# Ledger of designs, part 7: VH-VL binders against Imidazole glycerol phosphate synthase subunit HisH (hisH)

Target 1, 225 residues: Imidazole glycerol phosphate synthase subunit HisH (hisH), of Colwellia psychrerythraea (q47xb5)
Amino acid sequence: MTSAKNVIVDTGCANLSSVKFAVERLGFEVTITDDITIIQQAEKVIFPGVGSAKHAMKNIKAKNLEAALQGLTQPVLGFCLGMQLMTESSTEGKKSSTEGNNDDNTSHIVPCLNLIPTNVEPLKAQGNRLPHMGWNTLTQVSNHPIFKGISEGDYFYFVHSFAAPISEYTIASCEYGSTFSAAIAKDNFIGCQFHPERSSALGSKIIQNFLELDSTELNQELVNL

## First folded at step 20 (VH-VL)

Design r3 (from r1 with light chain S28Y)
Fold by OpenDDE, look of step 20:
Structure r3 (fold): chain C 225 residues (1-225), chain A 122 residues (1-122), chain B 107 residues (1-107)
Amino acid sequence: as target 1 above (225 residues)
Amino acid sequence: EVQLVESGGGLVQPGRSLRLSCAASGFTFDDYAMHWVRQAPGKGLEWVSTISDNSGYIGYADSVKGRFTISRDNAKKSLYLQMNSLRAEDTALYYCAKGPYDWPFETYFDYWGQGTTVTVSS
Amino acid sequence: EIVLTQSPATLSLSPGERATLSCRASQYIYSYLAWYQQKPGQAPRLLIYDASNRATGIPARFSGSGSGTDFTLTISSLEPEDFAVYYCQQYDNWPFTFGQGTRLEIK
């Protein structure tokens, strides 16, 4: 088997083409794979996701990726659902739109990868339309290496109805009815709620910062929000 | 094998109501977003509505907002479309379609039923 | 809404020839594009998703390419069963929209 420097994890729940294109535009090589060995041997791992945590976790388990992902020691960057999957759990099933009659207010808790000790919950939109879609600004940005060249007030693209609350693991925040984690990090695991691959030049900058990241930088104590 | 079977179509006068059903089989119904897409005679495809359980999101095309209601019964593996205040422009073949996952966005339609015909005419 | 424009409206070719169908989006949609085939009297069938991924069971002669605003469906060597109407669909944003279709007919 061939080794790959950069890997995009194929969970079956992401537009992998968009992510791959974003990486390649920067001049980096990247391999899309669900092969555990290749993922483990990669220098950098991108963990994208779109859809529900339930479905994604089901696929991850079916592909026998759960333990492998949990055991990764190289830098890992999660996108959107990918970030959410890094948490302990995601509560889904809450009504996220006022459109139509959905009388089922049942929710369920989906266990995730438990890489970052926080949880994902329905976004408290405070009357704002859900999902949170489109461009929004980061309200606080830490000195985390992935945010090099990124400032408070910079715009990124969001598509989500669930969010991680502010915690000790928050490295960037955003406002949408309430304050939520735009990004979280612990050890070698980093997650962005926004879509870097859909966030123009600044999104590309985050991807570049990650791909050029020195792993030793992640071992440093960083000031969180 | 994934199967989607639509029913409930027919001929109705403008202003009347009709309820479409879609019976699903061959997959875990509650794990996926479901959709309605219609096609007027000799015309292209038009998205009508989407329902996703995990997000709780329901979406409608502007052309049907306030008149159509999408719902589902996971126990019965069924999708529904209640159509009220029908108009001539609602005349179409209505397809039940499955999404690749339970999310209302960034989704395509990986499986389609054969459709049920709705004709609205005076 | 995002408008998808397909071209040509009609494409007349013979079996064995290469077919190239275009879909242009009114705005940048990354790779959030799917292609469908619809034969007369049948439901649409998914061919390509995420601009370049073949759906399950789709023959290798079908391929999708492109990103951003310009997308292409290619049939490397037409088979008799490939003559149909082809639609592109974007799912970058709501509402989901389709192209007006390209009719691939036998010359």
Scores: ipSAE 0.752, ipTM 0.900, lowest interface PAE 0.9, mean pLDDT 93
Fold by ESMFold2, fold request of step 21:
Structure r3 (fold): chain C 225 residues (1-225), chain A 122 residues (1-122), chain B 107 residues (1-107)
Amino acid sequence: as target 1 above (225 residues)
Amino acid sequence: EVQLVESGGGLVQPGRSLRLSCAASGFTFDDYAMHWVRQAPGKGLEWVSTISDNSGYIGYADSVKGRFTISRDNAKKSLYLQMNSLRAEDTALYYCAKGPYDWPFETYFDYWGQGTTVTVSS
Amino acid sequence: EIVLTQSPATLSLSPGERATLSCRASQYIYSYLAWYQQKPGQAPRLLIYDASNRATGIPARFSGSGSGTDFTLTISSLEPEDFAVYYCQQYDNWPFTFGQGTRLEIK
């Protein structure tokens, strides 16, 4: 057996190296792996993701990771799609169409890891362009430990067209036409819609706060709103 | 075996339109972002456009934005580039390219087609 | 917006020699750099991704290094088939950009 204190789950997504670099520049060691034993033994698990829920869930299943991820009890932090995969389902799945010749297009619901009881839906941008790309502020920030040193009005980098709605699991909000969950959490599972690895000093603070979590801190009183 | 076959190039006058096609095989087309890259005669490589697996994210080089439209038909395993208001500087060999992800950002091009030549001249 | 400057523009070497090609980015791009080889009349071929990872089927004599703004492609012992044009590409942000190329020619 091998072991690693901090791991990044290798889901086969594009942003693995930038996530690894973001951790390493803070002075932490981290291992990218899809080895179930190494993931289960880690103290901290980062669950990255970009792209579609359909493709990510296909990769997770091909790597036999689904049950292992669902069974994790240590702190887990998801980035962007990683947050979305923690929900029950996403409507950003596969759709079929032909060039102007197919009128049987349907929205596809992709079952996700079902770790946080909410769902992902198209962002209601209310006339703003999709995707939501660029720097934007948090409009509400809870007292969750990952937000130590983070306040309402702080800027983070977003790139997404789908989001989780506000729910009892929301620990930070953002507005882009409508208000959506910038971050969600339940028990040991924490997800942010923004990209900490591309959010400068404040993004680094989120990652540092996560990596410095004591597991007992997540058992304290949590204010989700 | 991944194959990308471009077609639709030719000689056109400035201000006219042309539609390029790229037929894909040897991989699950609808799981990957697709790209157009061009190379003017005797020059280097220039990214033209990118489209995500479900067309939810689309990007263009500034030089073509507003004139070119990338699209895809996943049922036909085909990528397209509609090129309107063509200019002499659009003269190039146009490559269809595949990236390793469905995500169109932070990506390189692991497979390329042979290219199709577009010449814009009076 | 991110400009990649390759040096030298032309590198004349003999088979068996070591080649060192440089790519400099106008801003920080982490390790989001790829290297391509292009022979006359052919499409580019991916050599290196993420600054240092060899693509499938690329011989071990090719290696990449660097991060941030300064990147290097090294060919440890040139084979006759290695004389070609080499391009770097950044993929930190759109627009994706390529360097102007280094032509590696037989001396």
Scores: ipSAE 0.454, ipTM 0.782, lowest interface PAE 2.6, mean pLDDT 89
Fold by OpenDDE, fold request of step 21:
Structure r3 (fold): chain C 225 residues (1-225), chain A 122 residues (1-122), chain B 107 residues (1-107)
Amino acid sequence: as target 1 above (225 residues)
Amino acid sequence: EVQLVESGGGLVQPGRSLRLSCAASGFTFDDYAMHWVRQAPGKGLEWVSTISDNSGYIGYADSVKGRFTISRDNAKKSLYLQMNSLRAEDTALYYCAKGPYDWPFETYFDYWGQGTTVTVSS
Amino acid sequence: EIVLTQSPATLSLSPGERATLSCRASQYIYSYLAWYQQKPGQAPRLLIYDASNRATGIPARFSGSGSGTDFTLTISSLEPEDFAVYYCQQYDNWPFTFGQGTRLEIK
């Protein structure tokens, strides 16, 4: 089997077709797979996700991808839930019942891949409608290589109710009732809370920057937000 | 095997109320978003409502906003649709549908019940 | 809301023939499209999700293609049980919407 240059990880919890199409529109070849060997041998790995962290992690474990993902040394880019899964954990909500007067809202912590030492929490929307859905601007943008040609004030597409707070790993921020990490990075792992594949030309630029990224650039000291 | 069984349908006059139920089995009910979709006689499909515990999100079609209320009892593995101020145009077969995950957006319906019929007529 | 237009309204074919059903979206919806089959007196059944992924238990003769605004459901060789109504559904944005359906009938 020939090694794939670019791979999209099939966790069973993502719109893989949308991501594949976004990559191919740029003229890059990409393979969708849950094969550990192919993923490990890829030059670039895209890690998308849709749904809940609990469901995605369950699938990842069922596919025996957890250790493989944690051991990747090539550049990895997470999309939306994919970014969230890169963190230590995600605090998600659960309701026991919506019937009657005793609606106990409970939250649970979902352990994630622990690739970037931060956490995902419910987005503090400050009265704004949840989920955060639609176009919003980046308020801060670092000099991280994936943001080449991207500026503060540029619009990207968001669909989420949870977010990573601002931390030393934040490489871009966004405002929605509160300030949250629009993107985070550590070592070879990069995550975007927004959907590059749904963010028009600028989203495509993010994907292109990633796919053209020199791995040596990730070893350089970058200025974080 | 995933099973969804709707009940509570019937014939009612305009302005009256009706409560639909959906009994779920064969899967972990509280791990998935649940939906109502309806189909008027001889017509196509229309999304009605969505509920997701993970995000706490509840959504309604504009045609039923303010009149219908979706709810669930995870202990009973049941989904409900309280329908108030019923109109003739609410006449339809009402399907209970399961989402593929506990997320209300970007979702399709991977399993459907057989539906329960609601007829609103004077 | 996003409008899905299916064509043709009715498709008359014989068993063994290839069926091609179209679904056009009023907006760019990426691959957030599903296909359903509904037989008379039955509930809809998921066939395809994310435009091109076959649902569990769906025969290989069913395939989905397309992205953006134009989508296609293909049945490579029709079986007698395939004659039904087919719906497309978008989940790119609220509200979720369905096409008006294509009736696949036996010639």
Scores: ipSAE 0.780, ipTM 0.912, lowest interface PAE 0.8, mean pLDDT 94
Fold by ESMFold2, fold request of step 21:
Structure r3 (fold): chain C 225 residues (1-225), chain A 122 residues (1-122), chain B 107 residues (1-107)
Amino acid sequence: as target 1 above (225 residues)
Amino acid sequence: EVQLVESGGGLVQPGRSLRLSCAASGFTFDDYAMHWVRQAPGKGLEWVSTISDNSGYIGYADSVKGRFTISRDNAKKSLYLQMNSLRAEDTALYYCAKGPYDWPFETYFDYWGQGTTVTVSS
Amino acid sequence: EIVLTQSPATLSLSPGERATLSCRASQYIYSYLAWYQQKPGQAPRLLIYDASNRATGIPARFSGSGSGTDFTLTISSLEPEDFAVYYCQQYDNWPFTFGQGTRLEIK
C-alpha cells in the first residue's frame, strides 16, 4: 500500500546507512525495504552489497527476493557486491593470485542472479597486494549515461579481491595488475565494482546520473570498450 | 545460543609472546567477521583487530600493528590472536567479539565473550 | 582516527529519573554508531546500533537518536539494573573507536 519512488533493496548487508545518506545528500527521497511490492513499483532501484556472494545469495533466497529482482524492468544500479550478484556466478572458492595464475583445481562456484552474462573470478593482481583496497582510476569509460561528466583517469574507491573480466558488457575498466570491469551493464541492470557512496564528488555524480536517468537514455545501445 | 569462550591468557614478561584462542559455538562461524577488543584494568574499551569471514580483510589498531597477528580456523570454529613483543601497556582483559556481518567494515559487536586476562609484568 | 567524546563523564540520578547521555564524533560518521552497557565484572552488552535501533532483548526505555556527529542515548525511566558504564562506538572507518564512557550511578 506504500509507494516509494526510489528504493534501496534491504539485503541485510552492512553498508546501507552510507548508501542512504549518499542518495539523500543529493536531495532525493529513498526508502530501504525488502518488500517485494514496493521494490517492484519503484522508479529506481539501488542494489547495494558487501561481503561474500555466498552469504548475500543465501539472504536474498531467505527473503524470497530472487525472482522479484530478476523480474525488475526499471533501472537498477548495483554497488560493489551488488554488481557481482548481477552476474551468472562467482568463483569465491578460488584463491586470488598475485602471480596471475588460474588455480582451476580448487574452484567453488556460487550461482548469482544471472542478470548479466558474465562471471566473477579471482582478481589477477600480478604481484600487487590483495585485496585491491583504496582509490584507483577508471582506465576506459564508455558513453553509458551513468558516466555523464566522468572521464578516464577519474578516481573511485575500490575494496575487493574478485572481479568480472572484460567482456561485451563492460562499460568501464580499471587496472590493478590486470584489467577488470569497473562497471558492467545489460538492459536495465547496471553495476559498479567501486563504491559510489564512498567515492566523494564523482561517486555522487554516478548516483545522480542514475537517479536522473529516464527510459530513453537507458534504451541506447550499449557501447563496448 | 551464541557462545564465545576465550582462553590462553596469563602472566608473561615483557618481550615474550602469547597466543589467545576463542572457541565459537551457536552460530555459523564461517559467515561472520570476528574481532578482538581489550580493556585495561579500570579503563575503557579499545579495538585491537578484525578479520573477515574468509580472512581476506584484516585490520589492526596502531598500538598493536606489527606485533599482533589475528587469524581464524573456520573448520575448528576458532579465532586466534598471536601476541608478540608484549609490553606492559598490553595488560588487559581481551574479549572475543562477533559482528552481525561477514563484512569487517561498518560493523558493531553484537556478541562478546567473557574475556581472558593478559598481564605483562616483570 | 575518529575521536568520540562522551558527556557527562559521570551522571548521578535516582531510579525513575530520565537519563540523557551524549556522544560527539570528531568527524561525520553517518549513523554508524552503537551504544554498549557494561556492568562491573561483565562483558559489554549491545544496546543500540545504527544510532537508533534497539538490539534484540533491549527494553523499550532505551532509545538512541542523532546522526552525523551528535548522538544521544536516552533511558526514559531508570531501573536499578541500569546503573552501569555506557560506551559509544563508531564504525564508519578503521580503527573502530570507543568513547571514554559515561558512568551512570545512584544519586
Scores: ipSAE 0.504, ipTM 0.808, lowest interface PAE 2.3, mean pLDDT 90

Design r3 (from r1 with light chain S28Y)
Fold by OpenDDE, fold request of step 21:
Structure r3 (fold): chain C 225 residues (1-225), chain A 122 residues (1-122), chain B 107 residues (1-107)
Amino acid sequence: as target 1 above (225 residues)
Amino acid sequence: EVQLVESGGGLVQPGRSLRLSCAASGFTFDDYAMHWVRQAPGKGLEWVSTISDNSGYIGYADSVKGRFTISRDNAKKSLYLQMNSLRAEDTALYYCAKGPYDWPFETYFDYWGQGTTVTVSS
Amino acid sequence: EIVLTQSPATLSLSPGERATLSCRASQYIYSYLAWYQQKPGQAPRLLIYDASNRATGIPARFSGSGSGTDFTLTISSLEPEDFAVYYCQQYDNWPFTFGQGTRLEIK
């Protein structure tokens, strides 16, 4: 099997084509695969996701990718749900029935990959419409290498109803009724809640920064928010 | 095998109500967003409504807002569409459709029922 | 809402021929596009999702391409059972919308 420099992980729960196009537009080669060996041998790994954490984790397990992803030492960038899956868990909502007034809502905690020791919770929108969908600005941006050329006030595209709270792992923040982590990072794992592939030039810049990232930079103590 | 079976269609006069049902089988019902899509006779497809438990989202097409109500009973693996104040333009074959995940956006419809016919005529 | 325009409205071909169906979006929708096949008297069936991914069980002769605003469904060699109406659907933004359909008929 031939090694690929850049890999997009195929979890079966992401618009892989959009991500691939975003990478290729920048002039980089990238391979979409669920092959563990190819993923492990890649210099850079993009980890996109869409949908629910429960479904994505189910697919990841079915593809036997869980341990492989957890063991990756090269830079990994999660997109949207991909970021969420990097956390310890995601608290999702479940309803047994919407009939009548018997709204039996049960919280469902989905164990995730536990790459970054934080959690995902329902976004506290404070009356704002859910999901958080569309363009919004980063309220704070750290000096993390992926944010080179990115500034506070820059717009990115969001589509989510869940979010990671502000923590020591937050490297960018956003506000939508409440302040949440627009991006988180720990070690070689980086996640963006927004969709870089849908965020025009600035999103492309983030992708480029990641693909050109020197792994040694991730081992340095970076200033988070 | 994924199976969606719609029922409840019929002939009604304008202003009347109908309740459509969709019985799901062959998959874990509560793990997926569910949708209604309709097709007027000889016409194309029109999204009607979406429900997702994970996000708690319920959505409607503008054409049916205020008149239609989507709901589900996960224990019964059933999707419903309460249609009130029916209009002639609501005449269509109504499909129950499954999403690929429990997320109401960025979604297509990976499985469809055979539909149930609703005819609104004076 | 995002408007999807399919062309041609009707495509008349013979078995064995190559079919090319177009779907154009009124705005950039990345790869958030699906293709459906609807045979007479049947429910729609998912063919392609995310612009270029074949759904489970879909024959290799079906392929999707394109991104942004212009998308194409190609049937490399038509089989008799392929004559049907084809719809594209975008899920880039709410509300979901469909193209008006292309009817693929036997010449």
Scores: ipSAE 0.794, ipTM 0.917, lowest interface PAE 0.8, mean pLDDT 94
Fold by ESMFold2, fold request of step 21:
Structure r3 (fold): chain C 225 residues (1-225), chain A 122 residues (1-122), chain B 107 residues (1-107)
Amino acid sequence: as target 1 above (225 residues)
Amino acid sequence: EVQLVESGGGLVQPGRSLRLSCAASGFTFDDYAMHWVRQAPGKGLEWVSTISDNSGYIGYADSVKGRFTISRDNAKKSLYLQMNSLRAEDTALYYCAKGPYDWPFETYFDYWGQGTTVTVSS
Amino acid sequence: EIVLTQSPATLSLSPGERATLSCRASQYIYSYLAWYQQKPGQAPRLLIYDASNRATGIPARFSGSGSGTDFTLTISSLEPEDFAVYYCQQYDNWPFTFGQGTRLEIK
């Protein structure tokens, strides 16, 4: 049997290399795997993702990972799409702005992992360009342990067209035409909409704070706004 | 099984326009980002443009920005490159390429078409 | 833009010999590097992705290594069909860029 303290779930997504190197350059060992036993036995689980919820959920189901991910009790941190997959559903799906047909005009609801009771909707950009792509600030930051050393006004890298609305699960917010959840959490599941692996020193701080979590820190009451 | 077939190349004068097409088969076209890569005669490879699965993310090489437009029609399983204001340096074999992800970043090209030749002269 | 510099420009070897091809990036690109083989009149063929992973159907004599800025493609024992042009490609960020190529030819 192979054991690993830290794992990155191999969902078949594009950004695995940058996530792996972001962990390794902090001095932590990490294994990319889709082996259910190795994932379940890990102390920390990173759940990456980029692209569409539809494609990612298809891959998760093809790898038989859905139930295993839903049953995790150790800390889990989702990056970008990984955060979105922790929600109940996403309205993102197959669309083409050039079609205008029934297929193209039909809104698609993609069931996700249903770990955090909120949903993902098109970002209300209010005249700003989509995708929201580039560096932007956190407008509110909770006392969640992953935000040690992180303050309102700190910059993180975003690239997305869909977002979770503000809810009781929001632990950080960002503004881009409207306010959306920059991060969400419930119990052991934590997700950020930004890309820690591409957010320079402060992104590295998020990853480090997560990997250094003490089990007692997740049992504390959180201030959610 | 994966097939990418480019068409629409030809000989054109500078300043004119041309539209390339790529017909895809053997995979679920809607699930993947698609790309154009070109190769000038006797030269190396140059990335031209990328479009995500739903056209939500689009990128261009600086050499073609403002002149070329990538698009896709998922119902027809087709990728397009509208090439305006053509220049002599656009002369190349244009490849349609598929990546392994719907995500247009951090990606390589696992399948390539045969290419279609564009010659811009005079 | 990220510039990839391949060396040598031309590598002349005999079948059965070991080939070592280098690709150097102008900035850190993690493991976001692919290697392609191109024979005359053919489209490029993916050999290696993510610096070290062999693409489906690629013989074990092809291996990739490196991370960050320095990458190597190794062909452990050259076969006659391996004489071609080899390109590296980075995909850390747009624009995606290719090296200028290494021509592997019969000595």
Scores: ipSAE 0.493, ipTM 0.801, lowest interface PAE 2.3, mean pLDDT 90

